# Designs tried in a protein design chat: VHH binders against Dermatopontin (DPT). Part 11

Target 1, 183 residues: Dermatopontin (DPT), of Sus scrofa (Pig) (p45846)
Amino acid sequence: QYGDYGYPYQQYHDYSDDGWVNLNRQGFSYQCPHGQVVVAVRSIFNKKEGSDRQWNYACMPTPQSLGEPSECWWEEINRAGMEWYQTCSNNGLVAGFQSRYFESVLDREWQFYCCRYSKRCPYSCWMTTEYPGHYGEEMDMISYNYDYYMRGATTTFSAVERDRQWKFIMCRMTDYDCEFANV

## First folded at step 3 (VHH)

Design d16 (from x05 with R100K T102Y V106E V107T; framework vhh_7xy4_2)
Fold by ESMFold2-Fast, scan of step 3:
Structure d16 (fold): chain B 183 residues (1-183), chain A 124 residues (1-124)
Amino acid sequence: as target 1 above (183 residues)
Amino acid sequence: QLQLVESGGGLVQPGGSLRLSCAASGFTFSSYAMAWVRQPHGKGLEYIATISGSGGSTYYSDSVKGRFTISRDNAKNTLYLQMNSLKPEDTAMYYCAKSKIYIFGETTEYFDYKGQGTQVTVSS
């Protein structure tokens, strides 16, 4: 009746009393409200089973200077068990996350929900340090400067630790046409 | 029953130190970013410091960076602000603030509750 029972690829978005998007090994799909982007990523590792994380996200409206997003889409899948590097295509910003757990590798696949702002281009990009600092630790990545927007991430999976470390790719966005921005 | 109670303010001489505390109740403290915000007499609110729910990330305004340290004890539902090298310009009412929707920002619209405040006066 409720449609979640018996589905192999559950997209589960149920906020606990603690504000977590997912329970251990549950698939989830999280999107910021229209016109908002991800500004914070929190996660705790399940030390009992030792193979999955719970996630929490915070969003904020983009400034009026960017205008309305012209298009939003789900970026291509990043495979479970693999290290990967991905930024939103078409100069997009990260406005959500989708993930499914795979018991065969004890890890998650990932997709970014990306939104594009017409004629606005990323510049002055940088990469955060590793989150968490050590495998198995709680992570709490918050944009300390709201002038920077998440465009993507690179992440490594440790089969020994059964956990991931993340570096987030942060960029400013032009408030003028892309044609004026030097690469 | 959501409540924030600040304490630890007082009169201190320039160059001195104070430690402010904020006792939180009525919500799951560790799930929310917390901030210290101050208001000098006759001026607007100034964001001083923010700390994430876990305590893993902090942010400071340029006016206090290197002098103030924000911290939290989630087991005791308490937020702290260690204030060193105090200046007359630090004289203000200091408020503890809870953020729910946006974890970082300098606008008061990102804070859905603030406490009663504790007065800090830096004077010789």
Scores: ipSAE 0.000, ipTM 0.145, lowest interface PAE 14.0, mean pLDDT 79

Design e01 (from x05 with S54R K65E V107T; framework vhh_7xy4_2)
Fold by ESMFold2-Fast, scan of step 3:
Structure e01 (fold): chain B 183 residues (1-183), chain A 124 residues (1-124)
Amino acid sequence: as target 1 above (183 residues)
Amino acid sequence: QLQLVESGGGLVQPGGSLRLSCAASGFTFSSYAMAWVRQPHGKGLEYIATISGRGGSTYYSDSVEGRFTISRDNAKNTLYLQMNSLKPEDTAMYYCAKSRITIFGVTTEYFDYKGQGTQVTVSS
């Protein structure tokens, strides 16, 4: 049975020859297919190639119990060189990332692509440990349970290391009608 | 060119232990999540354990949680599965698989490739 394959469920937007979304210092915009959310974030650091990261993402369909996303949008910009904490507005889930590199600060600005599910609210939220564990290392954040969805992140920039560490904000979503989030 | 070679299967009594190995070649091993999946006779494939590219994150199906441990040695391009407290229900062909990602509740759709397999039989 050598050479037998199962096909991947997720489809990637490949912007580089190696399957990475971006080349070093290249701006990018990545969106999951409609009805899918980000379940994995992978990145490598390219110090010798001008001190930036290449990124890759994986998406998965949300459960039928959540229904169709009612609206999707690009969230507010998080500025290069700054620490920030952001979750998708309107009880949204992360379904993509957009980023531009800034030579002036040697860092990236970031935006989430967010999708909301009508009358579904986040609850039992928690925060992952930091990715990467140490500046300059590869990072590999994978959601183990599709009952937890990425709502956002907090991230810290080190001007000395010229790199970022990330903690991702993970929440469950109600299977009943709600008006207000318990985040 | 991509090759995955499983080994370490055999016959064991209920309550016994086995350690499976998978030798990988033809791709950058540390760049991909890896998985162990099994197929009992006459049944479909079951996803049992996965490990991230650098080994920092693991997941297990409910059927093996607390009994099996997945690990990897990226310097040797080798994936391992330590199986303890084996049950007759664990009898299956075990496959090493290269996955693009790993998440809880994944099925065979997440596999890019699988090897020839190694048979595990748990019986007295």
Scores: ipSAE 0.000, ipTM 0.152, lowest interface PAE 13.1, mean pLDDT 79

Design e02 (from x05 with S54K S57R K65E V107T; framework vhh_7xy4_2)
Fold by ESMFold2-Fast, scan of step 3:
Structure e02 (fold): chain B 183 residues (1-183), chain A 124 residues (1-124)
Amino acid sequence: as target 1 above (183 residues)
Amino acid sequence: QLQLVESGGGLVQPGGSLRLSCAASGFTFSSYAMAWVRQPHGKGLEYIATISGKGGRTYYSDSVEGRFTISRDNAKNTLYLQMNSLKPEDTAMYYCAKSRITIFGVTTEYFDYKGQGTQVTVSS
């Protein structure tokens, strides 16, 4: 009847509409609808079912002041088993995630789907605390949809725990014209 | 203005029930986990319950698990707390809170945009 509603994104699965973008050890590719960016990242850990996580994302339309996204792209792959730090190139905002599971390391590779807004630049950036707070816990990361947008993340993999902790990089975007050199 | 308005408190006998409501405005309600916290007179804030943005996950403090039920109606931007089997120790000011950063085992430091509160008194 009601389903699991209230999120701005629509998620569909072959088996059931449970809100998760992936099954255990399943590869996935998720993009927010056009004009929307990721505002929440949720995950549960399944150690007994293969030491992997299921992921759930919430998206929200960007404010009218940013205008339409001028370009979207997939960032470079961040390899499974490695710690890494990545922000969207060209002042981009995170609008999706793509991931494959690698049994050889019991971990996932990751790619961000990024969108940029012409002449809008990130500022007042900060980094969240670690998610989950402890390995193996469920996680919910909610960003401010009013002023702060996810630009990227840094994450560490624990071979002992078979899990990852994440810190998300959050920034405001200018409401005036600005120009940054290509990076 | 981001606003949370709590209501539904009152005086009730031990063993009775109350339903608290929190009307939220000024933010995308369904994108944020919400919580109920309480403050007994002269004491610190105590976490009661958290519900995820979509409503699929709930967390309760040991003191209320099995007696209280947190729920939300995202179409109405409203958070609820159904309180059953009320005890004198449940007497407190109850606050609705928006979580800035939601992780399991949420502490009061992760809660933003607390409202004015609604008083619950359990007494004969």
Scores: ipSAE 0.000, ipTM 0.136, lowest interface PAE 14.6, mean pLDDT 79

Design e03 (from x05 with S54R S57Y K65E V107T; framework vhh_7xy4_2)
Fold by ESMFold2-Fast, scan of step 3:
Structure e03 (fold): chain B 183 residues (1-183), chain A 124 residues (1-124)
Amino acid sequence: as target 1 above (183 residues)
Amino acid sequence: QLQLVESGGGLVQPGGSLRLSCAASGFTFSSYAMAWVRQPHGKGLEYIATISGRGGYTYYSDSVEGRFTISRDNAKNTLYLQMNSLKPEDTAMYYCAKSRITIFGVTTEYFDYKGQGTQVTVSS
């Protein structure tokens, strides 16, 4: 279903002058430039403007030891109003986000934009604490150790608070040839 | 009124050091990634270094990695570039630049504003 959210034809220069990717309840599609991955996620909650979040992302180039990404794709949709857990398939790293607001549930659908690095495998994975610490608060997740890459997230929705808490899944990637342990 | 004012350039001998500063005003400084870019006489813009809004991430071009350090003081709305082991090839006009949305690698295409610049000359 097509809304104010016009992917794949959405133009980045139409975004807010304040540097936020989206306005309240606006759909958006955000991709890092080729060879870059998401390293920071910032968000503010707009209680007075209909209980939604504005989002901002930072991207960084991956090191030469990782090589060039072999392919990028949009991962499967995670439904509005539901708790979910998702990592990029095929050992992928998160390189973008796509989202639509659903008035029926007062929440957002989410998709990761994922990029694969051929024969590079995740290891030493861990999960961040929850962001925001309390519903309705500003959140600012920055990977202080850039040896770790975002592979996905788990998130819970509160219908009472009309907000989400996120935990991000962070992994190191091998700089040598490897294979998937699971198929 | 958005403004970026660079300072600290000058003439130095090869192997010398300089510290550049950029005073920012008219926007929420800590909310934006900042960069240093340079333009040698008669050449195009070259991207040097980027720092994230809170300073947690830095990126350097291969030509300056290990020699230059980008940093910021968000309480003072000031961006810095510490330049060590300067080479004649570092001679250029240096510009402070503001990113609109996010940090984007090694290109000047992602910056919506740059200052007036400060000249660095490395000569024996």
Scores: ipSAE 0.005, ipTM 0.165, lowest interface PAE 13.0, mean pLDDT 80

Design e04 (from x05 with S31R S54R K65E T102K V107T; framework vhh_7xy4_2)
Fold by ESMFold2-Fast, scan of step 3:
Structure e04 (fold): chain B 183 residues (1-183), chain A 124 residues (1-124)
Amino acid sequence: as target 1 above (183 residues)
Amino acid sequence: QLQLVESGGGLVQPGGSLRLSCAASGFTFSRYAMAWVRQPHGKGLEYIATISGRGGSTYYSDSVEGRFTISRDNAKNTLYLQMNSLKPEDTAMYYCAKSRIKIFGVTTEYFDYKGQGTQVTVSS
């Protein structure tokens, strides 16, 4: 058996009619419901009326064994136009995204919304393949690996394509007590 | 309107194989995750496998991993399930399902399954 988490219907009702978090070039701030983390990232590229992406997220409750998140916060800004690598600090898991479009760079700044679980630490981390496979394509990243959670991402920006490619960082979480790592 | 038409079921001996197909119409097939779910006689719906819109990500329930393979042909608007090493407990009505909200759910509650289904019976 697997996948008994239960998708939050309530989160869907907070999206636009098409399920997108944002319109073209619109800033947005998205948080999973309390106790849930991001398990899917979907995006379409809109070259018409300026290059930008619309984003859609799915959230799932974390297992009962992790308990309630002890703290959540917005991680530091990753600047528009730059390639970057970031994981949630303090052993956190990604529970949301915040983004603003910058016409001067034709790209977005990004922030993760991160939540930590007391005395639970990431381990057995790996990195997904690149999403989308080619600039301008739709992307549909689904985290259906047993016990793996998104901790962050690395992404590259192409000024020529006016688009980004992403690799997501996925980790397991311990079910035994551990100390928080300081970064 | 949205239609999902399953085919390929039948009677097979334990250890045998079947290939199920699902013809989809009435929506932009490549934009939606698709799933196979099943319902054994007298039991609830069971999630079997899911594939992302582009086919880059697949997931399987523990009961079928290593035996079943989900795939899709977006040019033909068709979803497939290759079933190998079939067991009596695989006996069920199999339904093709579309994700409800253009994104993937992890349980049967988050998929539209509108087809009539195709019966798979594994018996000896």
Scores: ipSAE 0.000, ipTM 0.172, lowest interface PAE 12.9, mean pLDDT 80

Design e05 (from x05 with S57R K65E V106F V107T; framework vhh_7xy4_2)
Fold by ESMFold2-Fast, scan of step 3:
Structure e05 (fold): chain B 183 residues (1-183), chain A 124 residues (1-124)
Amino acid sequence: as target 1 above (183 residues)
Amino acid sequence: QLQLVESGGGLVQPGGSLRLSCAASGFTFSSYAMAWVRQPHGKGLEYIATISGSGGRTYYSDSVEGRFTISRDNAKNTLYLQMNSLKPEDTAMYYCAKSRITIFGFTTEYFDYKGQGTQVTVSS
């Protein structure tokens, strides 16, 4: 079900709270509207009051050639304080994020919200450079200009810096039927 | 200075066609996603078509899908909208819109500038 409104001025952010999904150390759950996937991840680091990040996401409809998502789900939790690598299961694309802050480790746990498209498979996958370039910096990962979709990420936590660097896993999706492929 | 100049609007009969153009200057055109936005008299804005900087992705509102085609010529710094099978409800002021500044070769869907507009009227 694609609506008349699937475009940036109605998808990018609400006109409340400066566009950020969360305040410092606040838990959050963000899902793209149905039929949309994450195309931008933006974040600022706040060191003043216990070190945490505020997050902002942009979503866009997937091409009509992919059709409606067949299934969406919350992926397994990635624990605070740990380095991890995760892609959406079942050839899924990232369509949201959920996160909770843990004061015991001064870091966040993370979950992806993933959606899959029947008979469409990821291919030509690659990994971005690190975001932010240095701990404590603002980050702005934007993928609209590329015909690639986020499937997941790998991330490293620095206890010294109290911050994370991310590399995003980006893939194309087939325009032909593929059965049982799993990348 | 950044400029977006729309042209190609006019009066057309129902079922007719028009091709709108947007001449862009003052920025690296191929680095930005572009959109066509319309506003009927006395109504709100509707984003009807978007196109990526490379031209590799396009998106359409349901109201125009299959009838309108967005395209771009990056060598000429020009955005186009081919409008076919026009209906009276397509009557509106049509605007060209530019996305925000690139970062590391990427673009954003956040549109920060809109042109002066060109009027399309579909009537007998």
Scores: ipSAE 0.005, ipTM 0.154, lowest interface PAE 12.1, mean pLDDT 79

Design e06 (from x05 with S57R K65E V106Y; framework vhh_7xy4_2)
Fold by ESMFold2-Fast, scan of step 3:
Structure e06 (fold): chain B 183 residues (1-183), chain A 124 residues (1-124)
Amino acid sequence: as target 1 above (183 residues)
Amino acid sequence: QLQLVESGGGLVQPGGSLRLSCAASGFTFSSYAMAWVRQPHGKGLEYIATISGSGGRTYYSDSVEGRFTISRDNAKNTLYLQMNSLKPEDTAMYYCAKSRITIFGYVTEYFDYKGQGTQVTVSS
């Protein structure tokens, strides 16, 4: 059978060019270029060197149908040592991460960098499976479904393992005006 | 001018292994991220795996993570896909595809070319 087929479109951060965003126990702040959102999260766990993770991210331009982001901001801090669930406020999409390590609890605080698109609303939201599958493993989450955007995550910290598992919250965005996009 | 030639497909039983190769010519191979994509009979193209130009970073679709390994030999201008623990669902025409690194530190990938493909059939 023949059909109208196109190549997949993806944008990734080339780790060979920029490397890891952070070294073990190093604070970092990462923002996608303007008009782009996070589409991939990769992390490795370093058990022998402080029981922390190194992180890297890939970004993708948002479709022309969303228009330009109307504003971007750092969301509220999610405290180290705690389980949490957070989505970007005001129908925002995740466009970055900021994190600081706290030796007192052997964990990181986290903030999302969020961007909103005027009169665009999330819909058809779902959560990924947990990353990593088990504490201490490498994680590599890539959205190969180009129609979905990261709005947030839920994450669980294990004091025994000194590591986190993540589930990412993924949503489509309307390409028409909607009431609750930006109040 | 630009050419991608896939090989290594064939018939294999479930649980078996195959190694696909893609010989690239007509461009500076090491400057481009490369991908494997597949198309089951009568269905659309599915992304499988991507590898950076240097070979230092790889990405996989959830359906093949842990079973397939993408690699490259830049000295030989060749892309590989090692496929282990093959399942009937892996039956497809497999294509290698060229993408482009567009800006420093960030990669915008669209696969601007794919080869003629190599057939993989997994059946008992």
Scores: ipSAE 0.000, ipTM 0.118, lowest interface PAE 16.4, mean pLDDT 79

Design e07 (from x05 with T50A S54R K65E I103L F104W V107T; framework vhh_7xy4_2)
Fold by ESMFold2-Fast, scan of step 3:
Structure e07 (fold): chain B 183 residues (1-183), chain A 124 residues (1-124)
Amino acid sequence: as target 1 above (183 residues)
Amino acid sequence: QLQLVESGGGLVQPGGSLRLSCAASGFTFSSYAMAWVRQPHGKGLEYIAAISGRGGSTYYSDSVEGRFTISRDNAKNTLYLQMNSLKPEDTAMYYCAKSRITLWGVTTEYFDYKGQGTQVTVSS
């Protein structure tokens, strides 16, 4: 259970002295300010306190050419302990994350907060390399390509390492009117 | 209404030290990463240092690593740059920059520098 941490459109809750969104094993809910999307994901693994990650996010305004987001929503839960692949529905872009830790599996469940831009469609999609490069390492993913937006991720959990690796799904968005594109 | 006001620049001898300050207003200072960027006369901008909102993470360019220290005082809405072992190559206008992102940006593309700048001149 999460969702009552901080204020609407707060860019981070800063519950630690290093600006981390969460403390070890703490549930959290993070949303970019209105009109902004996630452009960076940073995380450290805490081995001493028993196998969880602290998370840190950065947001950036979308270009004027995309206009205002037409709607935003929370996607369905991706269960702790499982590998999964998810992109935002309805051509949406990732504008936040929710997560809760589960002691029974020593892992987190995840939800994306997604925002849609009317008549704008994803194209030229690609997938990043794995973050972290090795289980237990710090990860620092910053979108270095202007005009690419995060639409989702695929991730694998290792019960042996008690850690998770991520690949992020990045797409351009059209600057012309288009109808709904396939997932 | 966002304002960044740099101060502390001046003329200094090689090997000397200066401390720059940036007074911020018009936004929630502790919620944003801050940076120092510099521009030598007639050259492009160089990102030299950045610090996260709470000050727990810092980044430095290779040209200043080990010589400069970035810090912040969130109670005073002030960003600092302690510059030691100054070289003639450090001569530039120094700008205080607010991150375009909440936490920290590693490159100049993530910053919107709104300050007027403070001149640092290192000469004999």
Scores: ipSAE 0.000, ipTM 0.152, lowest interface PAE 13.8, mean pLDDT 79

Design e08 (from x05 with S52T S54R K65E T102R V106I V107T T108Y; framework vhh_7xy4_2)
Fold by ESMFold2-Fast, scan of step 3:
Structure e08 (fold): chain B 183 residues (1-183), chain A 124 residues (1-124)
Amino acid sequence: as target 1 above (183 residues)
Amino acid sequence: QLQLVESGGGLVQPGGSLRLSCAASGFTFSSYAMAWVRQPHGKGLEYIATITGRGGSTYYSDSVEGRFTISRDNAKNTLYLQMNSLKPEDTAMYYCAKSRIRIFGITYEYFDYKGQGTQVTVSS
């Protein structure tokens, strides 16, 4: 039922030549296949052609023990030019990203696509180091421990560097019935 | 066609060093994570290290962390493994591996191809 591990689907507008979900300054919307979550985030920075990033994502099926997602939704917008911290509401896991570029601030707005799993709760949450390590560098975040799932991120924008650094929020999910998150 | 060719193995004494190389061809090298795995004689494959497509992140098994360094030269389509402070337990056939998809994790079966390997023997 579920396909290959996480090749990008046709983006909101079109595929880029190199498989990136977006061209520089292009808006995009990316969703993992049903029952899959984001396990990797790859990005390259292009300073000369608009101080923007191209993005690529990989998805993988969640374990059978987690079951099928009961509900999926687009989380609230995080505005361009702002520092922000957001996790998926209602114990959700990140299963996609949507973004639009704003030339007025030389930055992007962001939305998570989130999916929840009935009676499964996040626990033992931690935050990654910053990606990229230095502004303007490429970034490759891969979930090195598949017991952990992305629930969200915190990110800072530098107007001087015209770039963002990200820290991803990673959590385990219970294999027993629960109602409340201890995150 | 896709090809991976390992080299640089050999016989070394405990405490010594070796540098392994993997020459890649037939695919866009910088678009894929690359890994080193090893197989001791008569045992299963053991994960050693992974490096992402452009080299932004590296990951190591606990057994080699601090002793081995994975790196890549995308202009030369070459993957490297610098091995320091070698131990008899490091004796194995070492394989270069390409990830199954453009971005893939370092566990499960993320290898879609591996080369013929290069033998490393650590003995006195």
Scores: ipSAE 0.000, ipTM 0.175, lowest interface PAE 12.2, mean pLDDT 80

Design e09 (from x05 with G53R S57K K65E R100T I103Y V107L; framework vhh_7xy4_2)
Fold by ESMFold2-Fast, scan of step 3:
Order: sequence, then structure tokens, then C-alpha cells
Structure e09 (fold): chain B 183 residues (1-183), chain A 124 residues (1-124)
Amino acid sequence: as target 1 above (183 residues)
Amino acid sequence: QLQLVESGGGLVQPGGSLRLSCAASGFTFSSYAMAWVRQPHGKGLEYIATISRSGGKTYYSDSVEGRFTISRDNAKNTLYLQMNSLKPEDTAMYYCAKSTITYFGVLTEYFDYKGQGTQVTVSS
């Protein structure tokens, strides 16, 4: 097996209510510990208890070769009820989420917590398949390839299903100095 | 404070057995996946086994699968490694580790905390 890179196969994980960051329709704010990024997103849908999702996240330290994050920030709000596409600005990686539920649209607003690494740039980006595969199902997005980091997501909201499907945007980070324009 | 204390190492003949223990304190043991890793003298860390927080799922490196068994007792905050059919190549300092990930694969460089270790020597 891969030692420093984990297993090259899908692992079954414990499904439990332990570790959920929110109750149904509860606002939450989750940040990975300093120097860590989000590597897994788990969620269950509770139609009976308010047509909302409970969320759980797993974080891992970034490789020492990336160095310490140079800055972290909350990205711009993505409004409830809307389809959206967002990546962390300034070549950032996703290190957290915050969200509030809005009864007027039966959906959540979202913000990413983003951290950037000085002189490291994303490349070879790709998008996952949709999670969950069908509205109302449990979802479990796990990054098994530690060469790739989450930079953002695109998501669609169904008012009929009162649920969201997500595709996560995954990128490698350069192992050499790179710069983004100061605009 | 967060603490992991390994024990049970020693000198054994090839083909022998040992049972390692790790006593955990300072964190909610039942909320974390746990792992065993080893470091042979003068070499890097290598992954051995992981166990889910409930104990319902276990994973092993190819070099030890079928010979080693990882288990946990959440009521006692203790992690175990039963080692059978030991080989000279198993000689290493063995560490238990708290995973930074609670529900999927563990990477050696991403362990949250490692204990002081317990030495296993397999020699004639």
C-alpha cells in the first residue's frame, strides 16, 4: 500500500450521527485545524425532520512541501436557492464551510473557508461526479488520491426535491514557485 | 494532555508472537480512527494497520495482512496489535497514532499524535 499516500481503494467508513456539525436547519461554521484542508464531505438528508441535510467533514494536514498557509479567509457567500460554481480565490484550497438555512427558499446559503499557500498554484483540475447520485440519498465524497485538493464546487438546487447535488473541483498543487497576478 | 503509551514489545524468535497495547488519554478515544505504524532502525515510517472508531472496520498493509490483527476496546481506551508469525523484517519501533481522519484511509505523514513507541526485535 501507499504508506504516505493512503490506500488505492475505496474504504468503508462508519455511518453514525456522531460527529455531525449541525442539527436540521441549524446554521454552522466549520474550520479545519490550522494547516489542514478538507478531504472528505459526508451528508445525510432528513426530509421528515425539516427537509435539510446534516454535514460532516474530515480534514488532513497539507504536505510539509507546501509550507504553512500564508493567509485564510471566508470566500463570498453563495445565496440559498441558487445554482452556483465557486472556487477559492487566490489559488486557495477549501479548509472549511459555513452555512445558514433559509425557510423562504427551503435551502442553505454557503461559504467556503479558504487558505492559500505562497507561490503554489493549482493545476490539472477536474470535477467529480455528482454527490449524491440521486436527490435525498446519503453522500460520501472521499479523496483517496492525496495529490488532489478541493478548490471548490458546483451545485444545483431542486425546489421539488428540496435538496442539492454537488460536484467538487479537485486540483493538484505545483511543487515549484508560481505566482498569481496582483490585480 | 493528549497521551499515547505503547507497551508489549520485546525480543522474539522468528515465527513467534507478541501483543502490543496502547493506552490513550486526553481525548475522546471512541471518536477517532486509530493506527499502528512502525519505523525500522535508520529507515522511514511505514504503515501497518488502521481501525475505525467503532472497531467495525480494519485495514492492513500487504506485508502484515493475515499475520497481524488490530483491535480496540473503547471502554478501556486501549488499542491492540496482535502480531503472529513474526519475521526478522518486522523488527522496528512500533507506534500507535491517532488519525486526523475519523472515517477513511490513514496516511503516515498525517497522524495527529504518535506515542513514544515500543521496540520489537525479531532475531535468532
Scores: ipSAE 0.000, ipTM 0.127, lowest interface PAE 15.5, mean pLDDT 79

Design e10 (from x05 with T50V S54R K65E V106W V107T; framework vhh_7xy4_2)
Fold by ESMFold2-Fast, scan of step 3:
Structure e10 (fold): chain B 183 residues (1-183), chain A 124 residues (1-124)
Amino acid sequence: as target 1 above (183 residues)
Amino acid sequence: QLQLVESGGGLVQPGGSLRLSCAASGFTFSSYAMAWVRQPHGKGLEYIAVISGRGGSTYYSDSVEGRFTISRDNAKNTLYLQMNSLKPEDTAMYYCAKSRITIFGWTTEYFDYKGQGTQVTVSS
């Protein structure tokens, strides 16, 4: 049927209320299993517990046509309290997240875990709508387009709402040799 | 080989109860969200209940909320649907479905395999 069918399913994990990556205001570090990328981001906002979010992620194997990731790394920190826009450097795809909570600003710093595929470049990139639709709401972003991979995000912080809205940057990957990203 | 086998359907009177079972094999059961979907004769498919792989999250359609309970036994690789206060409009073929991804997803695009089904008929 398709290339991602070749990966062992026992490497997957269920993500539910029992499987939240973090407790409120808890720092966390999450990495997809090797050869997998983030395909879903789920989050709930807990105003009663001090205005923070719990996070949940789902991963899927990349297609065999893309090959094995050639290297993975943690991208530079995006500071708490700031709006930011970041894609994985070196044509990378998002394969994890790391975050710490800062009580001084009531917000989180963020880092992407990125993996690159040798001589494969992003193209036909687009941004999702805002998640959540309104501050304080639950969010559930699932990649509906099978051919698209998350390369990064842009996000805004509201000090009044003490919450963030996110737009995810989604791109296709070439199956021919290239070296420069098309953003 | 991936297999889903539904059982427990039958003929019941309005107000009655049934418990459906789905025996799963050929994949890591606890890693996937599971759903119950139904299809009344000559009508479209309706996703009535969804449960996450570890059982911590559930979803129900408005038509069955408060009457049906979805559950799973990961040690037995079995999905269940407890149906109470059955109504004639619950008459349908019931299918067990496996999600495409390892996250609770209530959208139908994330369920890519279903079994052969078990018939539920509610009539006096």
Scores: ipSAE 0.000, ipTM 0.156, lowest interface PAE 12.6, mean pLDDT 79

